# VH-VL binders against Large ribosomal subunit protein bL20c (rpl20): the designs that were tried, part 39

Target 1, 123 residues: Large ribosomal subunit protein bL20c (rpl20), of Euglena gracilis (p07133)
Amino acid sequence: TRIKNNGISKKKRKRKISKMKGWVGGHSKLFRTGNQQLMKARHYAFYDRKKKKNLNKTLWITRINGGLKYYLTINEKYNIFVSFLRKTKTYVNKKLLSEINVRDSKSFSHLSKPIMKSTGINL
Below, E stands for the ipSAE of ESMFold2; O stands for the ipSAE of OpenDDE; V2 stands for 0.75 times the mean of E and O plus 0.25 times the DockQ between their complexes.

## First folded at step 21 (VH-VL; framework fv_temelimab)

Design u8 (from m1 with heavy chain T30K, light chain N92D; at its last look DockQ between E and O 0.44; V2 from the best seeds 0.00; counts 0 for: pae E 7.4 > 2)
Fold by OpenDDE, look of step 21:
Structure u8 (fold): chain C 123 residues (1-123), chain A 120 residues (1-120), chain B 106 residues (1-106)
Amino acid sequence: as target 1 above (123 residues)
Amino acid sequence: QVQLVQSGAEVKKPGSSVKVSCKASGYTFKSYEMHWVRQAPGQGLEWIGAIDPSTGDTAYNQKFEGRATITADKSTSTAYMELSSLRSEDTAVYYCAREGSWYDYAFDPWGQGTLVTVSS
Amino acid sequence: QIQLTQSPSSLSASVGDRVTITCSASSSIYYMYWYQQKPGKAPKAWIYDASSLESGVPSRFSGSGSGTDYTLTISSLQPEDFATYYCQQYDDWPYTFGGGTKVEIK
């Protein structure tokens, strides 16, 4: 029983140590020290992934909004656009829209104009 | 078809621990973060923490740091929230909620809630 | 942490009334979400990205705002709209909710 538990513990420790590779000094070699850093790293990793997602989303929205500036003179162009996308039951990927705008603004215009016309706003 | 089903109500004494489960179905469990939110009677919503089931990474509200432990079992598509050193102030309905991704980050859906009562 | 202050905390209104709820953030945020909660029920996602309605949400609901100030509006209050509404941000840790606004029958 002790041997079995020891084996499991060793495996678990080994798995964690493997994740500490590349860290400096005792953080890569010492389990206790490394484990503390690993715990922190996991929290920051979670947080940073969230930030990255938000950053990308913000970027896409900015790009879409930039494309809409040619149709709307008021603020919150994106909000208006999204609202009417939903009203028209047009489900489109934000990433895709942003890429269309960046890569082919003409196509973006053709796609967005009909939607924006539905808003009653001067185009 | 996407739904979260939580464990039943709990009555605990101060100083004890409670572990609430949240079984997910109808979607790829590992693809969405699972969050825990509580609501004291007659009060607002309070974020406790979250887990990324794919990585096991967690984030916690500092208020609960050291007391709350969130885990996920991918094999059963179940998330857990354990709260230790319970106090009367911990009496609340505890919710699990899936955070959307990509285009919708709102919490959706929510579990039905688990009432945890802490009393002497 | 980012503080979200909702106003008012409660209001009484009649069917057909225009209702406006505000959520003020202690710092500028980009994403605001709204939830509707009825007594004894879990909150339901209602508005995301400040102005986008969740599926099934009636068109009488609308959201607007940017920076630190956001608003949820019900153009014509219906019986099923009596509930508590919460704003929420996830721009920074920890995620935070507003204090809630209870919409009651006058």
Scores: ipSAE 0.053, ipTM 0.742, lowest interface PAE 2.9, mean pLDDT 87
Fold by ESMFold2, look of step 21:
Structure u8 (fold): chain C 123 residues (1-123), chain A 120 residues (1-120), chain B 106 residues (1-106)
Amino acid sequence: as target 1 above (123 residues)
Amino acid sequence: QVQLVQSGAEVKKPGSSVKVSCKASGYTFKSYEMHWVRQAPGQGLEWIGAIDPSTGDTAYNQKFEGRATITADKSTSTAYMELSSLRSEDTAVYYCAREGSWYDYAFDPWGQGTLVTVSS
Amino acid sequence: QIQLTQSPSSLSASVGDRVTITCSASSSIYYMYWYQQKPGKAPKAWIYDASSLESGVPSRFSGSGSGTDYTLTISSLQPEDFATYYCQQYDDWPYTFGGGTKVEIK
């Protein structure tokens, strides 16, 4: 470690090492070794984000199915609902997620009814 | 209108490397992950790895880690896959494929494929 | 990694036959997809989330299953359905595909 090294290169090296210390225990030797561990950590982070995307989709499916059964009183399933979304060519991914994040059954019905009406599914 | 167009077929010697390109059109390139899959002649499909063009983050099938390098150029909407230390077993058609949106993650579309033949 | 075993590896069938293809996972999965591939062409997305048909897929196709066991069924085989079908899991890296089921005309 250098004590008189200031400036941008010191900040970059310190930033990379800090990321590794929270992720990989025990590896703390050379900058080149640390850079290899940082690249492995980036691969694991991308992998973890992908797993979280799948989990979020599962939560989304659960909320849609729950809302359909609660508010619409029909036995609709997520895959049928999504198929109708694609056929209506609606801007839905951000708006639907926003309404589902509130998890308000009234707000969910407000979003879903126009889609169901346009595709022939009734309340 | 969404389309992936890959570079042409290549013949390589063992020990060399190959870089396959995949030009995307008809969608916002940085918003979707790009995946690479290969298919040896008469065989099934094998996932190589992926890139998130918005961040440049990559992930690889362990089988190819250390030999495969996936990159993307947002300014040209082009993804690249380079495979080094080629062996005859690497003879295959190499595909790029776009991962879909949040409600349908299936690979769609696929590129037309690039045949890479490794022989001496 | 998660292994997918498709069965059968190939089959011969006549137009009008009911065809069933199975895909068995080595551990429980939640996300199963199916692709159709014709000779000399790239695979096409066919079924997502085990049972949802992609746009343009004929209604004679259906998918079902959960956990480790999944099926693709063609209720009445048509000439354009002769192809190889692959299952794929999206649960864990590396993403893996089944070995494929080649559907041929008798």
Scores: ipSAE 0.016, ipTM 0.616, lowest interface PAE 7.4, mean pLDDT 76
ESMFold2 (binder alone), look of step 21: mean pLDDT 93; pTM 0.943

## First folded at step 23 (VH-VL; framework fv_temelimab)

Design w1 (from u7 with light chain Y30S; at its last fold request DockQ between E and O 0.32; V2 from the best seeds 0.00; counts 0 for: pae E 5.5 > 2)
Fold by OpenDDE, fold request of step 25:
Structure w1 (fold): chain C 123 residues (1-123), chain A 120 residues (1-120), chain B 106 residues (1-106)
Amino acid sequence: as target 1 above (123 residues)
Amino acid sequence: QVQLVQSGAEVKKPGSSVKVSCKASGYTFTSYEMEWVRQAPGQGLEWIGAIDPKTGDTAYNQKFEGRATITADKSTSTAYMELSSLRSEDTAVYYCAREGSYWDYWFDPWGQGTLVTVSS
Amino acid sequence: QIQLTQSPSSLSASVGDRVTITCSASSSISYMYWYQQKPGKAPKAWIYDASSLESGVPSRFSGSGSGTDYTLTISSLQPEDFATYYCQQYDNWPYTFGGGTKVEIK
């Protein structure tokens, strides 16, 4: 016997329509038109999240480098620092490191100095 | 441990469709985007598309736009890549890969790959 | 999209050799990523942020570069290093890979 899928289809449609709320004119009222816009919006949203991630990454790296420079008086040692952290399988990530530097510079110094010394860098 | 396990090899005829699965384990499935990459025999890596399992948002390589459909099932922590209108040129190993976070946004880890052979 | 051109496409080297692989981007990027792939296996994350080594990567590997030109260097090639290396950029959408460089045993 054939199973009707009307209920499932309607539910899916309703979910999409709910996401179209607030759009102008037919984009909020017409499923076809709204769905096209929704698809585009989802793609752009995805892309924008990627951009944001890249921006955040750049910011984190800048902060980490800044901290290293300030406390260790050395430049361009980010790669050594983070490579060592990865090697030792620490659970401190770039975001956390950058936040530590910003929120508690003293803690960043206490963290980064022994790490860099362990890499063989003379401080 | 973080692991991605893909479905088995597929043999398809031109014009048909293939759907490859990627089951994730060892991490929160909805917290990471899933990427799909393919590699033709003896060739390089080609990005197909990606999905955010949390939102269902997807992005595709323009080359595959309209032919590739990426989906995710939260309940089973499984991502899917469907490629329609298959051509001989689509013969390749298809990989799923998790996009990293906080440490880096590169692909890690990768699934073991799924060979899709398109032949008449 | 940003095109990544790797050079060379393939090279033959002996154990102990210094190997240099280049990746040139069609536009300026901030960070380059590198993967190592062995036959029949999935790529492995190798170098991130142009010059940082992933866990498990030997110190004989190094990455450098800025702008449009990046390099992966193996100071002394070891038997386990024979593989194909790919560069990848995440600066601009869509993300793209280089064509790969196969390092073969001479």
Scores: ipSAE 0.706, ipTM 0.886, lowest interface PAE 0.8, mean pLDDT 92
Fold by ESMFold2, look of step 23:
Order: C-alpha cells, then sequence, then structure tokens
Structure w1 (fold): chain C 123 residues (1-123), chain A 120 residues (1-120), chain B 106 residues (1-106)
C-alpha cells in the first residue's frame, strides 16, 4: 500500500486510527479494519480514474461530431471522419482536435476539410 | 519502438508460486497502466489485473484475488505478476500488455508471453 | 461483470468469402475493441472504437455496432485472415473478452 514504511510512519498510522476511532478498544482489530478501508478506497479511486478516461473520450467524440455537423454541415459520424483523415495522411491528435474545436472554431474548420489548410495546430 | 519483454517459460509444481516479469522500453513507464492477461492452451483470453506504475495502485479480477500480486519497479521499468497456490488449471501463457490512450489502443503492445506449466 | 458473447465460435470459409463475426454485450458499452491472434503469437490490436482500423489493417476489414451489439466484417477473405478474433470491452472491471471466433480455411 505504502511506498516507504518506517517506525515513525507506523506510529503515525496507529495514532491516526486511534484519533479517528477513539471510542473502540482493541487497537489491532481497528487497525486491520482501517487498513482494509484504505485498500478499498485506493481500488475505488483507481476504478474512478479509469471511468473518467472513458467519460472524457465520450466527450471528445461528441465535440468532434458536433463540429462536423455544425461547421461543415457533414452528417458523417466520427468514425467515418477519422477514416477520411487517415486516407489523406493528415496527422491529427484526436484530443487536441477536440480541444481546438471548443477553443478555436476557425482552426477546427481548416483541419477538418478534405483539402486541409491548417492554421491552428500548435501546442 | 515500444516493447514489452517478458521472462522465460516456467515449469512449476502444484502449490508453488511463479513470478513473471515484464520489462518495458521505448516509452515513459509511469505514464501508462500495465495489464496482465492469460490464455490457457486452446482457450480464450482472461484478464488477471492491472497496475498503475505511477501510484502502485492495483486492481484484480475477483477470480485471482488472494492469489495474484501485481507490482511495478519504476527504477527498472519492470512490472511483475506473481501467482501463488498454483494448480494445474493455471497452466497458460501469461501476457503483459500496456494500456493505450483512449484514441490509440487499449491493450497495445503486448509482451511475447510467458508459458507457465503446472504439472502434478 | 459485462459478459461478451461472441458468435460464431468457429467458422470455415473460402478465400473471397464475406465473413461476419458478432459480439454481444450483457449491458451497453461505449465502444468495442477487436484483436486478431494467430497461433503461437500475442494478440494484435485490430479495430478500435468499434470501427476504426489499426495501422496496417487491410481495408477489407470493417467494424460496426453500438450499445450491446457489434460486428467485425471481412468483405473478401484472404489467406492471411485465417486467425482467431476476439472482442473486448474496457468499460468495467473486470475487463472481459469474447470467447473468440476461429476463422478456418474450408
Amino acid sequence: as target 1 above (123 residues)
Amino acid sequence: QVQLVQSGAEVKKPGSSVKVSCKASGYTFTSYEMEWVRQAPGQGLEWIGAIDPKTGDTAYNQKFEGRATITADKSTSTAYMELSSLRSEDTAVYYCAREGSYWDYWFDPWGQGTLVTVSS
Amino acid sequence: QIQLTQSPSSLSASVGDRVTITCSASSSISYMYWYQQKPGKAPKAWIYDASSLESGVPSRFSGSGSGTDYTLTISSLQPEDFATYYCQQYDNWPYTFGGGTKVEIK
């Protein structure tokens, strides 16, 4: 669970549990319960990070589809657009393209046309 | 360029343990999560678990909880998967795989695989 | 857990045939991922985001679907396409794969 374990760290952990659960005797039992809750919290946090990645991807695809429909009057879905870009050998970071659409609509339009004229691809 | 190189084949007795290594190169090890998958002879793919090398956080398929331990060493860019209390049904090829970005690949690249044979 | 039911489990086909492989999820997922595996080799990333081809994948491959039902199609089967194909979900732990579809030569 912890990268570094030392006497001070262990005493701090024991002291922390005692302060948080001072009404319960039997510190060894409470310590085990506290450790199990910490491991559960770490696993849940890891899962939430994974879910956030999936949600962000959904948002990026929605933004790109919206830009295609609004600025270029194209009814094509994201997948068709990406296939078209690969056929024209246009390198595009999909995350960056999504962010450019939100922040710089003119550059998004230039990047998204079949005849590319980029004015906004810059980090 | 991006490469995952696994340790060699192992032959084990039931009840023992095995620790498979996966050395990463060609990318920033702590920027990508590492996944472990196994494939029994003639069977499909089964996810074992994952590790975030930056934090050391792990997750396991419930089937392997209590037996599998996944770790990572940032200084050597190497992930490890240890499976204990081996049984004959644990005979399989064990793969590590890098989790890709949302836009590229989810499991790419894969290691070459490590055959673990458990015989009575 | 999200179960992926892949169909058929195996099929025999001739060069030039059109082949369709299905993958059904027990609950809605964001996107399906497909891998190709040849005997003795690690799986290869093949189709991502349900329909986007990995670099080097021939255009005769296509993917489609949404929600719970996804397909991989080979429009004109070639000798190099005889392999096992797996679908995979990345929405929920445990990550799961379909049982595989072995495409064999007739």
Scores: ipSAE 0.081, ipTM 0.606, lowest interface PAE 5.2, mean pLDDT 75
ESMFold2 (binder alone), look of step 23: mean pLDDT 90; pTM 0.904
OpenDDE, look of step 23: ipSAE 0.440; ipTM 0.827
ESMFold2, fold request of step 25: ipSAE 0.020, 0.063, 0.065; ipTM 0.580, 0.615, 0.595
ESMFold2 (binder alone), fold request of step 25: mean pLDDT 90, 89, 90; pTM 0.906, 0.900, 0.908
OpenDDE, fold request of step 25: ipSAE 0.399, 0.318; ipTM 0.816, 0.793

Design w2 (from u5 with heavy chain H35E A107W; at its last look DockQ between E and O 0.33; V2 from the best seeds 0.00; counts 0 for: pae E 7.2 > 2, grease 20.3 > 18.9)
Fold by ESMFold2, look of step 23:
Structure w2 (fold): chain C 123 residues (1-123), chain A 121 residues (1-121), chain B 106 residues (1-106)
Amino acid sequence: as target 1 above (123 residues)
Amino acid sequence: QVQLVQSGAEVKKPGSSVKVSCKASGYTFTSYEMEWVRQAPGQGLEWIGAIDPKTGDTAYNQKFEGRATITADKSTSTAYMELSSLRSEDTAVYYCARESSSWYDYWFDPWGQGTLVTVSS
Amino acid sequence: QIQLTQSPSSLSASVGDRVTITCSASSSIYYMYWYQQKPGKAPKAWIYDASSLESGVPSRFSGSGSGTDYTLTISSLQPEDFATYYCQQYDNWPYTFGGGTKVEIK
């Protein structure tokens, strides 16, 4: 059967997700001010969420590029790899892929290699 | 069918305000951020701001801070953008757009059909 | 904010021509997107993540680039490709668009 969560155990995934959620709640406890200050804090919280979303994507991209460069002997960029995923209609969780690359780079290459082959790219 | 349907064209006088609606259908309204963009006649696109319909949190382009108010009604799956103290340079087509996402990307899709707001006197 | 400069602002081309549109960012970005807009219509998502075509976009379109310099190329221009093309960065608030490149028939 296909590995359900791209090589990361459900137990490790659940613990990691739980830690990430605790991060969200801390911001609301910092606010005790009136309506004007709450509206300003609310604006910054939303901006911070968008900023961190983009920074997390940047981290995922850097990790995926590292795996592509060193384990698949491919000097291609993240954008080209994602294009391959779309062409094969293969769903791959980029967040979990980046975590697998950090924790088990051999599994990253083994999960990624069939995708590259199915697009006709000669490895 | 994922759709964003906007309110009809409006003609406004300088100094007044306009409130454009954007009704979403075909998806879970609270799962995606809604963006507002405008386009003056013969000109390019200009981002106004965004709302997270789940929390009501907003962010605005500094150009529109203090004049634009973006809201959302979860019960009707409708986002609103209100622009106050209208001037002739606010004449534009106003678009809502959903921030679509996958595990790979974020982009604006779909867009509403646009609402022409004309400010004249 | 990150400014996007598109070049050219307009161009005239014949059916069958190869067309190249550039978008330069004031600082390095990862998330470059392209939209196509026809007169009287809302923009349509066209190319995401610099080089990935949206569903239904003809293969004559391609995108490339990284860092600050990005391109959209039409290998053989067709009548339905006459439109205005916008680049957009999604890296940092506020989100910004390029000024657009109007592709016209000559």
Scores: ipSAE 0.014, ipTM 0.564, lowest interface PAE 7.2, mean pLDDT 73
Fold by OpenDDE, look of step 23:
Structure w2 (fold): chain C 123 residues (1-123), chain A 121 residues (1-121), chain B 106 residues (1-106)
Amino acid sequence: as target 1 above (123 residues)
Amino acid sequence: QVQLVQSGAEVKKPGSSVKVSCKASGYTFTSYEMEWVRQAPGQGLEWIGAIDPKTGDTAYNQKFEGRATITADKSTSTAYMELSSLRSEDTAVYYCARESSSWYDYWFDPWGQGTLVTVSS
Amino acid sequence: QIQLTQSPSSLSASVGDRVTITCSASSSIYYMYWYQQKPGKAPKAWIYDASSLESGVPSRFSGSGSGTDYTLTISSLQPEDFATYYCQQYDNWPYTFGGGTKVEIK
């Protein structure tokens, strides 16, 4: 028995066209042109999400380092800190760590002091 | 256990296309992006592209733009990488890899076992 | 795209040796990842954020670096460490890998 997929194809096309709304000229009216633009937009959106995450991560690391500077005088403070946390099986994400430092520096210091002892930098 | 199982080795002629599959198991397929990387014999790793199975959004290495098509079937938890207009230079082991993330760290883990694609006349 | 140059491309070492692999980026990056690959096998995640070891990675491995220069060090090479190591950046589009460093048995 022959299986017809015309309905499915039309639905797929309609879904894509709906995403092209608001685009100018052929990009909203012509499926081929619009689809190309849609693909491009998806690629950029994909990459931009990655960028945003990286920016946030960088920000958090910066904030964490800002807190660690009072306890560690060496470079790669964050790496040392993260390594320590892993060794101690302390699973705290970067966002939370950065927020702790910003909102409650005293609590952050309690987290950092053991690192000082482990590194022997400030006993 | 998280596993990625790829389709078997392929032998293709120049100008043809190949479609490699990657079946995911042991995790929520739509929760992780799927990456495709290839490795020519004796060479390094080259990123091809990726897909978000949830949204269907894709990204490609510009080198493969227009030639590589990455898709995902949520119903079967399978990702696909199709490469068209094959050349001898496309001879490589093709890997799928889950983009794992933790606290905004990204890495590829686990990897599929790889699929050898040989392009020869 | 960011080019990653690994040095050396290959090295021969003996069990117990200290091994250092470098990865140089064409421009400054913030996030570096290392993979280990054995012949006929897929790469395995090894070191993230330049210096953090993945689960199951022996402590004899270490990573360091910032900016454009990153290193992977094996303090005392073990038989199971003979493999090819790749660095990867994911800061800039597209993702790129180093050329790899093959650590061979002398």
Scores: ipSAE 0.284, ipTM 0.773, lowest interface PAE 1.8, mean pLDDT 88
ESMFold2 (binder alone), look of step 23: mean pLDDT 90; pTM 0.906

Design w3 (from u7 with heavy chain T55E D57Y, light chain Y30S; at its last look DockQ between E and O 0.31; V2 from the best seeds 0.00; counts 0 for: pae E 5.8 > 2, grease 19.8 > 18.9)
Fold by ESMFold2, look of step 23:
Structure w3 (fold): chain C 123 residues (1-123), chain A 120 residues (1-120), chain B 106 residues (1-106)
Amino acid sequence: as target 1 above (123 residues)
Amino acid sequence: QVQLVQSGAEVKKPGSSVKVSCKASGYTFTSYEMEWVRQAPGQGLEWIGAIDPKEGYTAYNQKFEGRATITADKSTSTAYMELSSLRSEDTAVYYCAREGSYWDYWFDPWGQGTLVTVSS
Amino acid sequence: QIQLTQSPSSLSASVGDRVTITCSASSSISYMYWYQQKPGKAPKAWIYDASSLESGVPSRFSGSGSGTDYTLTISSLQPEDFATYYCQQYDNWPYTFGGGTKVEIK
């Protein structure tokens, strides 16, 4: 397909940009005032922080599953491990567990094995 | 003992405003975001917006942008939600809810709810 | 915004019955949350991360699902389980809830 688009007028180009309002991933700061840019930056920063909470949670769960799979020979997902912790009445900081696994996977195994054994469930 | 205690029920005329308060106790107020949700009689739940009490940043459901204003007072550990230009369809129970600092507790606890009735 | 469609909107079942509630998302999400609400009370956190029970939730409750299709199941319905159950997504702004499923006990 050969497409030569040299004839697009400024009016059509500006209308195309206007129709793209609300899209994520496309942004031009050339058309905004300082105050409007500040207000949008503050709004996007808060929105981005809330999205990052979800992404960070996914990362933490992936790290915990990795530790369960490779050091404790468990093919069950994270939710099974959390169920075991509830049965032992142990509050577990998911962020801390994921960080221990990243930095010292053998310590992750040492902390996790007694908890699972205390449940009385053969894994 | 974490608690969210909301202000009492209100009856409002169309076109007026209402400001609902939510006093937090039993935890560090500035460490958790506060969410506002409403429920019309016999209907489901609708998210209004949120505030970060430490920094004061807010986010709103676009449906309420321009009518809802969420604020927080760190000195009294109290969040506020004000809804202006009230209409009869704004009759609902308004809840505050804490967003957890850990990924497991996303809206917990909830306040007891504040019934706002908009009578024509 | 992501629409959450719950089914059924209401149901009536006998004590001891197995009850299943579904929640379908208009776009794929990573985490589904469930709340229980009894009449005149605020919603309570019930199931998080699709399948993990909140503290104090009876073991007869379970959750499952991924992507767009999620379920809440009560294996043996008890009288104290009558309530409305809501699903909720936190993946995309604005945060949205399902329309609710009212569970009535005969």
Scores: ipSAE 0.045, ipTM 0.600, lowest interface PAE 5.8, mean pLDDT 75
Fold by OpenDDE, look of step 23:
Order: structure tokens, then sequence, then C-alpha cells
Structure w3 (fold): chain C 123 residues (1-123), chain A 120 residues (1-120), chain B 106 residues (1-106)
């Protein structure tokens, strides 16, 4: 007996339609039209997430550099810092590093001091 | 050990479709976006699209819009890229790559690549 | 979309040579990424955020640049460095790669 996948298809369709709620006119009522809009919305959402990531990245790097300015006077402070952390297998993401600097500057200084030693800037 | 293992080489006829798989291991599959990139023989890299396995959201290069379909199976930690209406120009090595989060936003690691040959 | 133009497309160099690869963007970008690819292999992350080396990348590699112009430099080319290098941007949709620069043995 051949099992039809109509139930699965209906479920998928229903899921998509549910995401179209609140849209104006045919975009909420017509599956094809709504699905097109949904696809666009997803693309934009995806892009916006990327933009947000970049913004956050910039912010975090700025905060990290702000903390490093007390220890490093050279350019590319962040790059030196990250390279050092990678070298020492200290894997801390940008967000956490920035938060450490903002919330606990003392702890951030402990992370930064070894870099000073490695670079010889404040020896 | 983060690894991406892709399906084997494919030979397809023009007008047909190909579906390449990318099995992820060594990390939380839903925590990273999966990217697809192809490289024609002797040519550069071309971004095809990406998927957020968690939400199922996808993005595509306009060049492939409507022809490429990227999906992900959370239960098997596998991403798929299907390309329809194949042309000779689609002959390329297709790569999946993980997009980093918070650490690095670049692609790392990459799958070993899947050669797709389109010939009559 | 942002176009990335790499120069040169190919170069021949000898071991010990200083090699410079440029990547020019059609518009300003915030971050540039570089990949190394050897024949028959997948690209490998090499330089991130324009100037930061990925773990395992030798110190003879360096990256620099801002805005529209970025550079990858190998201070002293080693045998294992013969490969194709690609730049990539993530700033604008869609993601784009440079055309690649093949570093060949002279």
Amino acid sequence: as target 1 above (123 residues)
Amino acid sequence: QVQLVQSGAEVKKPGSSVKVSCKASGYTFTSYEMEWVRQAPGQGLEWIGAIDPKEGYTAYNQKFEGRATITADKSTSTAYMELSSLRSEDTAVYYCAREGSYWDYWFDPWGQGTLVTVSS
Amino acid sequence: QIQLTQSPSSLSASVGDRVTITCSASSSISYMYWYQQKPGKAPKAWIYDASSLESGVPSRFSGSGSGTDYTLTISSLQPEDFATYYCQQYDNWPYTFGGGTKVEIK
C-alpha cells in the first residue's frame, strides 16, 4: 500500500502559513505570494543577522582595545592580543573579552599583562 | 575535532539536479551557520548560500536563487545543497564550510569538497 | 555586491623571496579574510580581520590594510607556501571572494 505524503505536505504548508500572519492582503492569504514574501523576509533576516554580528564585532573589538590601551601603545592591539591568546590556547571569544574588560578591568589586566611581557613594551 | 565530511563525487547530465551532503561533527550543529561555496576547475571561489540550521533560515547568492536549495537536518547534523537545472558551467567542486561565531566570522573548517561534473 | 580584485592573479617566486598580494574592494569594508588553498584541497583559513594569523600560520605571513585596500605578505617564501590565496569579505551581501593569487615556483 502506497502511503501518500499529503499529511506531511499539509503540515509544512501550515507551518509556513502561520509565519505569514500579520502580513497585508495576499501575502497572508495566498500561499504562493506569502511564501515568496517569507523567503524574502528570511533572506533579509539572515542579512540583518550578519550586519548585527559585524556591529557587535566592531563594538567588542573597540572595548577590547580600550582595555589594551593601558598596556599596549602600538597599533593593532587587538590582533596582538588575540594572537597571543591563540598561541597560549586561551580560547575566549570577543564578546566575553569585551565584557571582562567592561565589568572586571582587573581580570582583564591579568589577561593583558602576559602580553606586555611577550611584546616587551612595558618590561 | 570539528569536521565536515561531504558526499562523494557526482556525474550528472545537463538539466538534472544534484544534492550534496555535508555531515558535521565535533561541534553543536545548530550553533553555527553552514555555508556553501563552489569552485570551478582552475577558477576562484564562489559563494552559493548559507543556512542557519537552528531556525532553518537560508540565504542565497542571487545567481543561484531559485536553482539552489540548501537544507539542514538537525537530527543527523547534516547540511544539504541541491542544485537543479544543471549546466556545464556548474561543473565544480562544491564545499561546505562552517561559519564561525563570536570568535571568527570566517569559514572554518571546510569540507573536503565534492566534485560535480555536468556533461552530456 | 562588493567586488574583490586580487593582484596579481599569479606570480612566480623563489624560496626566500618576499611576496606581496593585494586585494582591492570596490567599496570600503571593515574586515578582510584570507584563505590558503593548495591543489586538490579545500581552502584553509589563514588570516582573519585583515592582520590576524590563524593558529598554525607561520609568522612569516602578515596581513594589513583598511578600507578598500588589503595586503597579504610573505616575508620569506617557503616551499610549503606555494599555493593559491584568496581574499574574502563578509561585510556586504552577498559574500564575495577575490579571484585568487596563485603563488608558483619560479
Scores: ipSAE 0.057, ipTM 0.729, lowest interface PAE 2.9, mean pLDDT 87
ESMFold2 (binder alone), look of step 23: mean pLDDT 90; pTM 0.914

